VHH binders against Uncharacterized protein P37. Designs and how they scored, part 13

Target 1, 216 residues: Uncharacterized protein P37, of Formosa agariphila (t2kn95)
Amino acid sequence: CDLEPQEKFRFDPEVDPQFTFGSMTTWEWLQTNPNDEFGFMIEAIKQTGLQDMYNSKTETYTFFLMKDPNWTNNGPGFFSREFNLKNTADRDPKEVFEDPAVDLDIVRNYLLYLTLPIYVDQGPDHLKTLDLPYTFETLSEDVNNQIMTIARDWNYVMQINDSPDLPTGNLGKINVPVGYHNYIFSNGNSVAHIFGLNNNGKMARRYKFGEPKMDF
Below, E stands for the ipSAE of ESMFold2; O stands for the ipSAE of OpenDDE; V2 stands for 0.75 times the mean of E and O plus 0.25 times the DockQ between their complexes.

## First folded at step 5 (VHH)

Design c08 (from l04 with V101I; framework vhh_lunsekimig_d3)
Fold by ESMFold2-Fast, scan of step 5:
Structure c08 (fold): chain B 216 residues (1-216), chain A 124 residues (1-124)
Amino acid sequence: as target 1 above (216 residues)
Amino acid sequence: EVQLVESGGGVVQPGGSLRLSCAASGFTFSRYALYWYRQAAGIERELIASITRGGSTNYVDSVKGRFTISRDNSENTMYLQMNSLRAEDTGLYYCAAPYKITYGSGTYTLKDYWGQGTLVTVSS
């Protein structure tokens, strides 16, 4: 990366907490199913044949990961919004993805839309700006829906497609904020952001320019 | 390792044709807009042709109507068909797959995949 803001940030001690997993891939981490919250994400990846992408040690990716409620909640969840399919939380994930109401091409492109072919974490100086979003091209294969905007709000929470001046070609506002931590995988080649607040957010240390930092 | 490999260059007489190929290893072409650049001796690289993920093409005026860019996502390969070659077409030809972002009014390149180049010489 050769952004001038990132070069200047190298001298800035402001860093959000990070979890590093060495050579472990995003896919390997998901298969530990932490907190028993990724059953539908794991099955979606299997059903769409995207395991190699999430399991890459050499390719660079940013992944946005959905917890089970992001798939299954009646109304705001993926199955309700895309397929009008309700009460999925009580069903086996494999059974839900094999339901005739579920179009796996839509599932596949949604996962690709939630993937960037570049490393984007919450550390770069520019992602702490609160007034303008960054615009990224996602891996979506739907030519009408390839663009994602990312900005940080007053609480430094990463917001996706949440801007008054959204460019065309996005999938609309994602109504669940991204958690505070960078989950770093594949020897630093990939980072994952998890939808929903981190339950351990009390341990997170947040800094902004000119704000006193807590020592320790 | 991410690698772009160009092939198909060579020596041709004016009016001749060449087909250049660019093959990717370590990443998938269908995820990127793809570009052909040309560099003559002592001159900075010039963008000559581009193709979007959807297949829309663009050319600099000097090659329009003579060169055709195409992509085959199933073969992970991009092509440049060069017809009616002229002496001024001589140079190193590079394929590229840059990744760009926008912030405010600015555009920034975060990653810039380049091939090693293939030489095209047009001479009588």
Scores: ipSAE 0.323, ipTM 0.615, lowest interface PAE 2.4, mean pLDDT 77

Design c18 (from l04 with K100R G106K T109E; framework vhh_lunsekimig_d3)
Fold by ESMFold2-Fast, scan of step 5:
Structure c18 (fold): chain B 216 residues (1-216), chain A 124 residues (1-124)
Amino acid sequence: as target 1 above (216 residues)
Amino acid sequence: EVQLVESGGGVVQPGGSLRLSCAASGFTFSRYALYWYRQAAGIERELIASITRGGSTNYVDSVKGRFTISRDNSENTMYLQMNSLRAEDTGLYYCAAPYRVTYGSKTYELKDYWGQGTLVTVSS
């Protein structure tokens, strides 16, 4: 087979939707979110000591954010699936993360895995070609699980770790698309994407998270 | 193992029609954008048609209105319907699916899965 790179040519025009929040940080937005839907994310960040990262006005980050568990709409919810926790939707987030069954080192590293040290949005600057997965180094401290693949499709959705090229020993296939809009924070230094949102920023049809493959 | 197999090429007179097929195996077909490339003697391969995962299509100007790309996800097959063929359409036609290959945790290179090509000859 004659394998030749093809990355330069993009046929399809695409929309680059944006929500801009000025100087507000991702951390400030999570805490003031009008729908109050990030309680577990907030508590996980607090318990792992990562609030300064999410609250930065000067560093550049891309954040992937997880909404609260919802037993009626999306099953046990993102956090309970991600960490194989049971009955989390009805529990206080603080109680959950203080449960001895929860390894905070794994929680911390998973949040780092969901953070890139560069700005990646749904535009063509990094994701140059539609439906082509691109590889990114995350902030994960687990040398076996540092890489994330991101592809954007013409429906303005990012596909995370949905690639035949995902390395063995990486976190694995997450199976959850991220939302339609770029949520831009910290005077443009950071952008956030929300798991489970469809093309209009609404909760997508329920998907299962892959199990963590962290080995550290 | 990822494979793309083209078929449907042949000899046709100017103004004729051909339909090319590209059968895929070894990957989740429905998750990929798919491309048709053409290579005439002595020139590099050029992208002539594409179809995205969502079904949106695009064509190079020289084939617009004459060629139609389509996909059938249930059969893992992509098609190129070629109408009003011209002598300049003569060449090897390749289907391709893009991907990135990993060489450890930090090193990647971009590669496309390619078929072996099918020859289309438009007789003078």
Scores: ipSAE 0.000, ipTM 0.122, lowest interface PAE 18.8, mean pLDDT 69

Design c20 (from l04 with T102K G106D; framework vhh_lunsekimig_d3)
Fold by ESMFold2-Fast, scan of step 5:
Structure c20 (fold): chain B 216 residues (1-216), chain A 124 residues (1-124)
Amino acid sequence: as target 1 above (216 residues)
Amino acid sequence: EVQLVESGGGVVQPGGSLRLSCAASGFTFSRYALYWYRQAAGIERELIASITRGGSTNYVDSVKGRFTISRDNSENTMYLQMNSLRAEDTGLYYCAAPYKVKYGSDTYTLKDYWGQGTLVTVSS
């Protein structure tokens, strides 16, 4: 099978870079808050009680990590758009998640949707170039929003949820460009990919039967 | 270490009942669809029952109406209630928690957690 477990294979670092962190966990790496870009992700994980999942050394996971809201070119960012939460880029992440308008159960399931219970990296052992989308069941506990599709395109970009077979109501289309995939943690038991944006710096969404949302 | 352990097998008369249990350790049971397979001597392993994370069930025709699959996520345990047992139900019963991925028209198993099997013998 195309996604059969294999020994780690490294691509050309120039085209398909892989970043290895030895025994460091995804959570330990997030605590360094690289480039000061993960404040909201870190706080969301804390508020929902999921730090042990991101800090695992023995369980196998693929994580999709969200960078902080960027008002410069992209507008309010993922959390603000999906939860209708205004002015998040100018607020302390703790204040945002303690806002009564924020349902932490929805935030928790959103993070679980962004987690697979298997190892999937951008490479020939898992994702072949220009193959059809692979359909994965995420850790989301919302039965209506458990499916994620992942494909690799001509430009080695990881395409998330770009499939006509994706059920209505799921997270819309997102791409993960070169440099933002294959952050390998926990002695190879976990890998993280950082959410990309479309060419206009906006999260792309599917509009087949209605605009899909992440409020699940 | 990850384990699935079956119990409840044994010898029973035709028309009798047995309840099989599958206890999981070392992984989060509630995050998997769960399956019961059956294997008779010299015959390929057959999927007989499945249950999704949401509780939806499916059965092979030969056991439909006689067998009931259920799960208890708080106990990390899956069950198979077998009623009106027949001689042809004799075999090794395996529980499984495979993680499957779809690609085009194909389905592949990436994670393959299996139990060791429990023997069910239906004889007079």
Scores: ipSAE 0.374, ipTM 0.640, lowest interface PAE 2.0, mean pLDDT 75

Design c22 (from l04 with Y108F; framework vhh_lunsekimig_d3)
Fold by ESMFold2-Fast, scan of step 5:
Structure c22 (fold): chain B 216 residues (1-216), chain A 124 residues (1-124)
Amino acid sequence: as target 1 above (216 residues)
Amino acid sequence: EVQLVESGGGVVQPGGSLRLSCAASGFTFSRYALYWYRQAAGIERELIASITRGGSTNYVDSVKGRFTISRDNSENTMYLQMNSLRAEDTGLYYCAAPYKVTYGSGTFTLKDYWGQGTLVTVSS
């Protein structure tokens, strides 16, 4: 097969280099991240009880991580756009997710949607550069939003849900490509890829996940 | 540490019934489509029943109307209710939680969790 889980990718000039964190889990890294860019994601994980998933040393995952909103450049980021119902830059993540109008089951399914139960890095051994995307089933429990398409484009960047052929119930588009690839955790059991285009947590465009609209 | 453990196999006469169980530990069962496979002596392991995360079911023609697959996500357990058993149903029954990826018309299995198998014998 074209995709080979659990294989360590050798460095290639066409591929982003690996960042390996030994036995450190994704959860541990999120909290000690040098750039401190994941406040909303960390709070979402805490509020939904998914710490064990991100902190696993024994199960295999691919995580897609979202940086904090950058109101200066593009307004609200991913979590703030969907869940900051006051649409105010000053709200802290805890205040946002403890708003009684925010449905934590929906927040939980967003995190599950951005998680695959296998190891997929950005290398050509796992994702060939091809005309059509690969179709993956995510951990989402929402039957209308379980499918993610991943394409490795000609610039070797992962494009998420860049497919006109997604089922209508799974038309969730992520218009921003993955900006950072191959953060390897838990002795190679997990890998994370980070949405955004730079180290400052900027999100270039709005996201849309599935149909119908999220209930708020 | 991931395990799937089958139980409920045994010896039954033709026309009898058995209920197989598959219990999971070390991962969240509700996050996977789940499959029952059967392997008889001298033939390849074959998929006989599947259930999606949403509960939709599919069966191979030889067991349609006789077997029912179900899941209990709160208990991390999947079941196969087997009715009107025939001698041809004899074999090792495996539960599996494969992970598949599609590219074009092709489908590839990237990860498989398998149980050890439970023996079903249909004989007089």
Scores: ipSAE 0.359, ipTM 0.641, lowest interface PAE 2.2, mean pLDDT 78

Design c23 (from l04 with Y108I; framework vhh_lunsekimig_d3)
Fold by ESMFold2-Fast, scan of step 5:
Structure c23 (fold): chain B 216 residues (1-216), chain A 124 residues (1-124)
Amino acid sequence: as target 1 above (216 residues)
Amino acid sequence: EVQLVESGGGVVQPGGSLRLSCAASGFTFSRYALYWYRQAAGIERELIASITRGGSTNYVDSVKGRFTISRDNSENTMYLQMNSLRAEDTGLYYCAAPYKVTYGSGTITLKDYWGQGTLVTVSS
């Protein structure tokens, strides 16, 4: 062993990377989340008929979850930016998804794009810190956006689509990292990751696919 | 949890036809690309046909125009229609649903579902 066991300063955050929810599904957790911070995500899932995917007890998934835009007072959020809508903070999610400017087929494919048919967490068996990006095939049914690249950085967060290996025409980089906590559901068959969390648990101000990183 | 079961193998004369089936249980085919492999005695397994989730197909040159891969997501079943069979088509036929990830210039298989194989014998 070459490491100094009695460092005066810590270089790595003291974090617990796992939250385990036993047999609870991702869908059940989204609806019982104590901070009530997934209203638009829940409504998007309902409007697109994907409840069974998020509620699976037997199939293996990795889910990337998006918080509501008003949780941190940080602008229009994901859905608002993707559809060029005005700030959706404090709007009823049903009203937003019933807006004629919102294409539910695109919403459905974004949710499928943010889902992998395998278990991927920040453990060493799946993602190695500071290695090359890994390239995954998502559940997207759009031929132009089937691929997601994932890399872990020095801050122990996942960087999504920040890779030259991303195919031309695919959905671009997401301007915020995924947080370092694994949310483990369905007796370990599924794991969820939350966009926009950093070491301090704060949500990113603004994000969408292909947009440059915004100030926090 | 996951089981892939091949059926439809047998003995056939040159020029004959067979239809192989691969049925999945504990697993949803519509979420994966699906593959047929063949293994002749003393030779490693060869990928002979593939079908993507969207229905795009690929074949090895030796079977192109003779074999047709298809999928039925509602029945959770994949097929291989084999026409104009030749003696060199004899072998064990495996269905597979691997999940592969690219890392640098390499490929890592993270899930690897295989059937047990069905024997196809083309004899005089």
Scores: ipSAE 0.375, ipTM 0.662, lowest interface PAE 2.1, mean pLDDT 76

Design c25 (from l04 with L110F; framework vhh_lunsekimig_d3; at its last look DockQ between E and O 0.01; V2 from the best seeds 0.00; counts 0 for: pae O 13.6 > 2, unsure alone 64.0 < 65, placed apart)
Fold by OpenDDE, look of step 6:
Structure c25 (fold): chain B 216 residues (1-216), chain A 124 residues (1-124)
Amino acid sequence: as target 1 above (216 residues)
Amino acid sequence: EVQLVESGGGVVQPGGSLRLSCAASGFTFSRYALYWYRQAAGIERELIASITRGGSTNYVDSVKGRFTISRDNSENTMYLQMNSLRAEDTGLYYCAAPYKVTYGSGTYTFKDYWGQGTLVTVSS
């Protein structure tokens, strides 16, 4: 049955932080991932020069980390959506980012979009009720991608940008099960959420990121 | 100067409770994650609980369900509520804060600051 948001109940995530890496930054962790699932994320960060942001020990961020399939899969994959590149999963990340079809400014802005300048874990401080989207500002400078909405549904699935109030150019709905979340880095200054593929393998809306103005 | 002062330790019987406090000064308390360590005799110091800036908590398995770490940023104090204490919980308990040390060059590192510890003895 379809349930309305449970405003009468305080959100209880019933999920404890999974891992704390007090002495490690998100950037450091990404490079040490034993499954090598973040090759494109790492290369994206390098190519755009955003290492310092991901390597920060003093700033407060929420990072959304995208595994390789989020970058490479046809259709919902980043390269497919933004640059109409196919079969990128079979290519070296460095090679793909050096492809003339790839605009690094768009990539940079994508990474900025995937970053909140505040600490948002999966708890009641920011997500107070279930099935209700809460709005956050991203570091994106694209006017259509400056806002992100996050909701925790009744199945404790994190829903991103599932709001009709978002600009038309905003990143479409991302429905992903929460497999890895609340990875805490930089002595509690930053938190990361790891996302896989959309459950439907599709994006709700097409989008294209604008040119970033920030230089890190 | 960064200072951490633990208190609240004592002697309790198995099944008893204690509440430890860590009073912090000399740094922006709210900007850092905080940790409780303990050290039993003859054993290396071990991390037992942590609390982030956002209030997220973590525990080692041996204390889960029994210990609760919390913080009051307005008072610059961290707490450890210990319930259902066991003999194996006996040890010197330390609070720790990794504080940023900035050099003249603009570079920085984190230095771990510790208190003097407070002794917890669980014995019948």
Scores: ipSAE 0.000, ipTM 0.222, lowest interface PAE 13.6, mean pLDDT 80
Fold by ESMFold2-Fast, scan of step 5:
Structure c25 (fold): chain B 216 residues (1-216), chain A 124 residues (1-124)
Amino acid sequence: as target 1 above (216 residues)
Amino acid sequence: EVQLVESGGGVVQPGGSLRLSCAASGFTFSRYALYWYRQAAGIERELIASITRGGSTNYVDSVKGRFTISRDNSENTMYLQMNSLRAEDTGLYYCAAPYKVTYGSGTYTFKDYWGQGTLVTVSS
């Protein structure tokens, strides 16, 4: 059974549309992104041997993707600090990850941490709006750092790890909200969400907050 | 395309042994906690054994000391070794890879992968 015992959902046609890319994989999309804003993400995936996961056409994943500023800027420097990246703003991604000071095992495990082995849309049918956060087990291989909480907030973005109940040793609140949602890949087997606000610095797409119901 | 396929069922005398296998295609076992359930005719499925991603195991009391669950992530296969079989062990055996999510005070099955079942018959 894929259906929660506490809830059944009925489709609300006023929910914002999703982006679909047919048979294109998340990996293929990262390579063809017209803004060339995933240089660090692409290089991290290559250096850690995770290309096959992002390139899967058959397995189900939810990916949380990081644009270049999430790796390099002081504001979203949460990620650069977690990966022990130094002086990244003026370096190309390959140069950064080939630096012996960078622990690729830590980078690899954080990419796994940012991946769920199930399909999770940003929308009221999958994530109840303005309620308690949902707690997921990620693909992280660190037994003390496997839990991710996801909540939809009043600003219509996903808040990651904004929860008082995270285990000790687990990754804490990620201060960068997830503002780009529902990029659907691999014939619907995978979905990606992207850290950051939209290009104008404004809120993510809004969903109508009437009570949704879905039977699918 | 996700598929779990059980094998190794059959007919055995009381006190005998069987080894069940569950092979996955279309997804990777190392990413899930894995479960064995059984179902007797006219009775709802019961959880009999589980194994976490790290290898910790749990069993229902009626099979403790007789059954052993194990996983081989490199072969994408899970096993149930059944020893000292009894008539009450007769039933359909299912492997499952449920994904559970906590929300508030509740824990809910968010996604659930099941095999087709394999029949185990213990004579007498």
Scores: ipSAE 0.457, ipTM 0.695, lowest interface PAE 1.6, mean pLDDT 78
Fold by ESMFold2, look of step 6:
Structure c25 (fold): chain B 216 residues (1-216), chain A 124 residues (1-124)
Amino acid sequence: as target 1 above (216 residues)
Amino acid sequence: EVQLVESGGGVVQPGGSLRLSCAASGFTFSRYALYWYRQAAGIERELIASITRGGSTNYVDSVKGRFTISRDNSENTMYLQMNSLRAEDTGLYYCAAPYKVTYGSGTYTFKDYWGQGTLVTVSS
């Protein structure tokens, strides 16, 4: 697998390359912390108690993973605004998530939101139409925020929630597309896709955020 | 390994009751909508009851008011309480956890987990 962020490659026009990791789980791979870029993701998973999901050898998942800039303020990360993650530069992620202002139940639910209980990759069988979205039910436990749409642009890059048909209160368009696709784990039971980075400063951050309705 | 295992079937007279169980291993029930199907001899399976991840239930008209689906996510178990049983309720009962994806007006099924079935016979 190539870990270099600036590699040249020529796309198959229909798919990105696949990267396989044998029996290694997504959780095991994350804990190697490739390029030192997953400290926040690792700690979020630990603090929310979701390790067993990312470490499953038997269940099928699609994971969307976030690099550290996706979590911090002034990056492409929608979590920094929702979770009051301020002044995160050079801080231990554990200390950031232990801040009482951070609601770990919300963090947990958005990790579940970024997880599908089926296998979805850039292969020829699942996402066949460019720029037209497919609608998936995520593992989110928030009944008002369970739907993810995935469409591919003309470079076969996944665009998340770029659809006007999302339910009111559901998470809206994620400002950054997936940057790295088709990381295959657990002997093919799981696949991960990694969000790109957007530190351009000229791109508008676009978020759609709704509050869950409580009926109890 | 992912498994669904039904139990609680048997022979019962009309008007009687049975409680079916579906136990899961290898995956977490709280993450799936769950379904009961039944199959009479020589007929395709029919959906009879469902329960969403949040606990909302739906029933086909022929069992409404007589059957109750429930789930216990802490025990990874789903139940079907069957009351006021009739001869036409005889069949093989399956639990299932299919996942569906929509695209335009169509639906596509992924992950088609099924149990082996438990036989219910309603006879005098």
Scores: ipSAE 0.054, ipTM 0.489, lowest interface PAE 6.0, mean pLDDT 76
ESMFold2 (binder alone), look of step 6: mean pLDDT 77; pTM 0.749

Design c30 (from l04 with Y32W; framework vhh_lunsekimig_d3)
Fold by ESMFold2-Fast, scan of step 5:
Structure c30 (fold): chain B 216 residues (1-216), chain A 124 residues (1-124)
Amino acid sequence: as target 1 above (216 residues)
Amino acid sequence: EVQLVESGGGVVQPGGSLRLSCAASGFTFSRWALYWYRQAAGIERELIASITRGGSTNYVDSVKGRFTISRDNSENTMYLQMNSLRAEDTGLYYCAAPYKVTYGSGTYTLKDYWGQGTLVTVSS
């Protein structure tokens, strides 16, 4: 009388050609960015000892990856906001995370907060309703900051912590002014959602989850 | 690959004890709530015990005081200690790891993993 849980919630790679499927882990994918857009994210992962989580081939995760501050012009950036940097682009990430004023346990829990122990994309199979948030339990070990709210808009763009009436933890609204949901990377087992000041010209709407491939 | 594998089932006389184990692999075991379900012949699966990430436990009334759920995150294993077994405890015992989300006043299971079940027979 019960459907098999794996089949019931299985991600179907055939329905969304915008996903980048391959054998790369999220960690390996972060290393391939030609514009060096993830300097802060990569350094935070290294400094907190979480590389194995992002490099896992056996565990399933959803990662929320934050691009470097001000990689275009005059953007606030996630790490600039969280570490109260006056100029969003004027410090290198190693300098920031090696600063003795920066608590690496807080940084570690921010990364865990930006990670879910399941596969969640912006499609209707996971986020069934438009513009109304679901509350997710993250990997954060901070008992006061364990949950985030996630909604999707008409263009299948995720809105994270964009609700004043729901607990949002230490992290505020991600989707503005910190960054837009740009695109996703998936290897089928885990998925990474990329956030930054520019959508890299890629619109989630162009290849909506569940819609046929028209312009391949 | 995610697996939950139950063991420890068997045939026991009323008043006896059994310890069930659920060995997990392929996911971050310590970060998931874990459940024991029971299914008797001709009856839908019943949630009998649960344990949260933080170690808080809950039980259905029929097993309170007799069954104890526990977890060992270092071994990726959940246990169900069953004492004072009764004939009505006979059934297939399943471990499960659900991931639930809330939306409005509702709670929805977004993802869950299930074992294949282990049979417990209290003699009759």
Scores: ipSAE 0.306, ipTM 0.660, lowest interface PAE 2.8, mean pLDDT 73

Design c31 (from l04 with Y32F; framework vhh_lunsekimig_d3)
Fold by ESMFold2-Fast, scan of step 5:
Structure c31 (fold): chain B 216 residues (1-216), chain A 124 residues (1-124)
Amino acid sequence: as target 1 above (216 residues)
Amino acid sequence: EVQLVESGGGVVQPGGSLRLSCAASGFTFSRFALYWYRQAAGIERELIASITRGGSTNYVDSVKGRFTISRDNSENTMYLQMNSLRAEDTGLYYCAAPYKVTYGSGTYTLKDYWGQGTLVTVSS
């Protein structure tokens, strides 16, 4: 930050676990995830040839990951929104991506849109105003859809594209906030955040006592 | 940290040409907008040329029509072709790949990759 370089650290008595996976890559983690929640994300990455990006041990990325319902829910899911394609939850992921209605160039650019070429941690701070948006340039190759805004709200979730000042041509508000965050991969070179809320539906995870939080 | 390396600088007569190169290691250019800056002795660095990820270019008025910025993502290299050089073009030329974010009314460089500079001297 050249114009306003001030980073602030604060202490919060409750801190969610930070997940550190050593040398494991985001791609390796997706494939070994015990909850089996990323079937469509994995297939999308395979179909679009982006495995090397998610599997990088040396490049720096922030990934926003979509669980299966983010792809398959009628109405708010990706397939419904982008292709008006319904009832995909019960279909094999490969079959869905090979559906004539699905344009893999749109899928590829959407995954790139959900990727930043820089490391962005989420550290919620309930003592500060949390709804001010940060504007980031994503890896999207669609010149009309390269900008993402990220705002932390009072529920400790990231709101993606929840800004009245979004540039023309951007994706618009993501229907699901980012409530799972700081999955750290590739020896600290990459971090992933996951769309969705915790089981209580009210707020993101809370951090453990004494852990410092960094605020941009 | 030396992630970007400029080359191609040298001494040239007014009206001459030079081609500068900027090569990256440990860093992928295709993810960033790329910039050439110039710093003359005793003054701040001036942005002289930029190229977006999509290939759109911009130039400071003093070099328009004389300089051409280009990128080769497959080589992880950026170029500045400099024609019709003038004495006022003398300076250290830096390649840069700043990553900027906007927050409120402010804009910050969150990550900034710079080369060490290559000297261009235009002298009779």
Scores: ipSAE 0.433, ipTM 0.720, lowest interface PAE 2.0, mean pLDDT 79

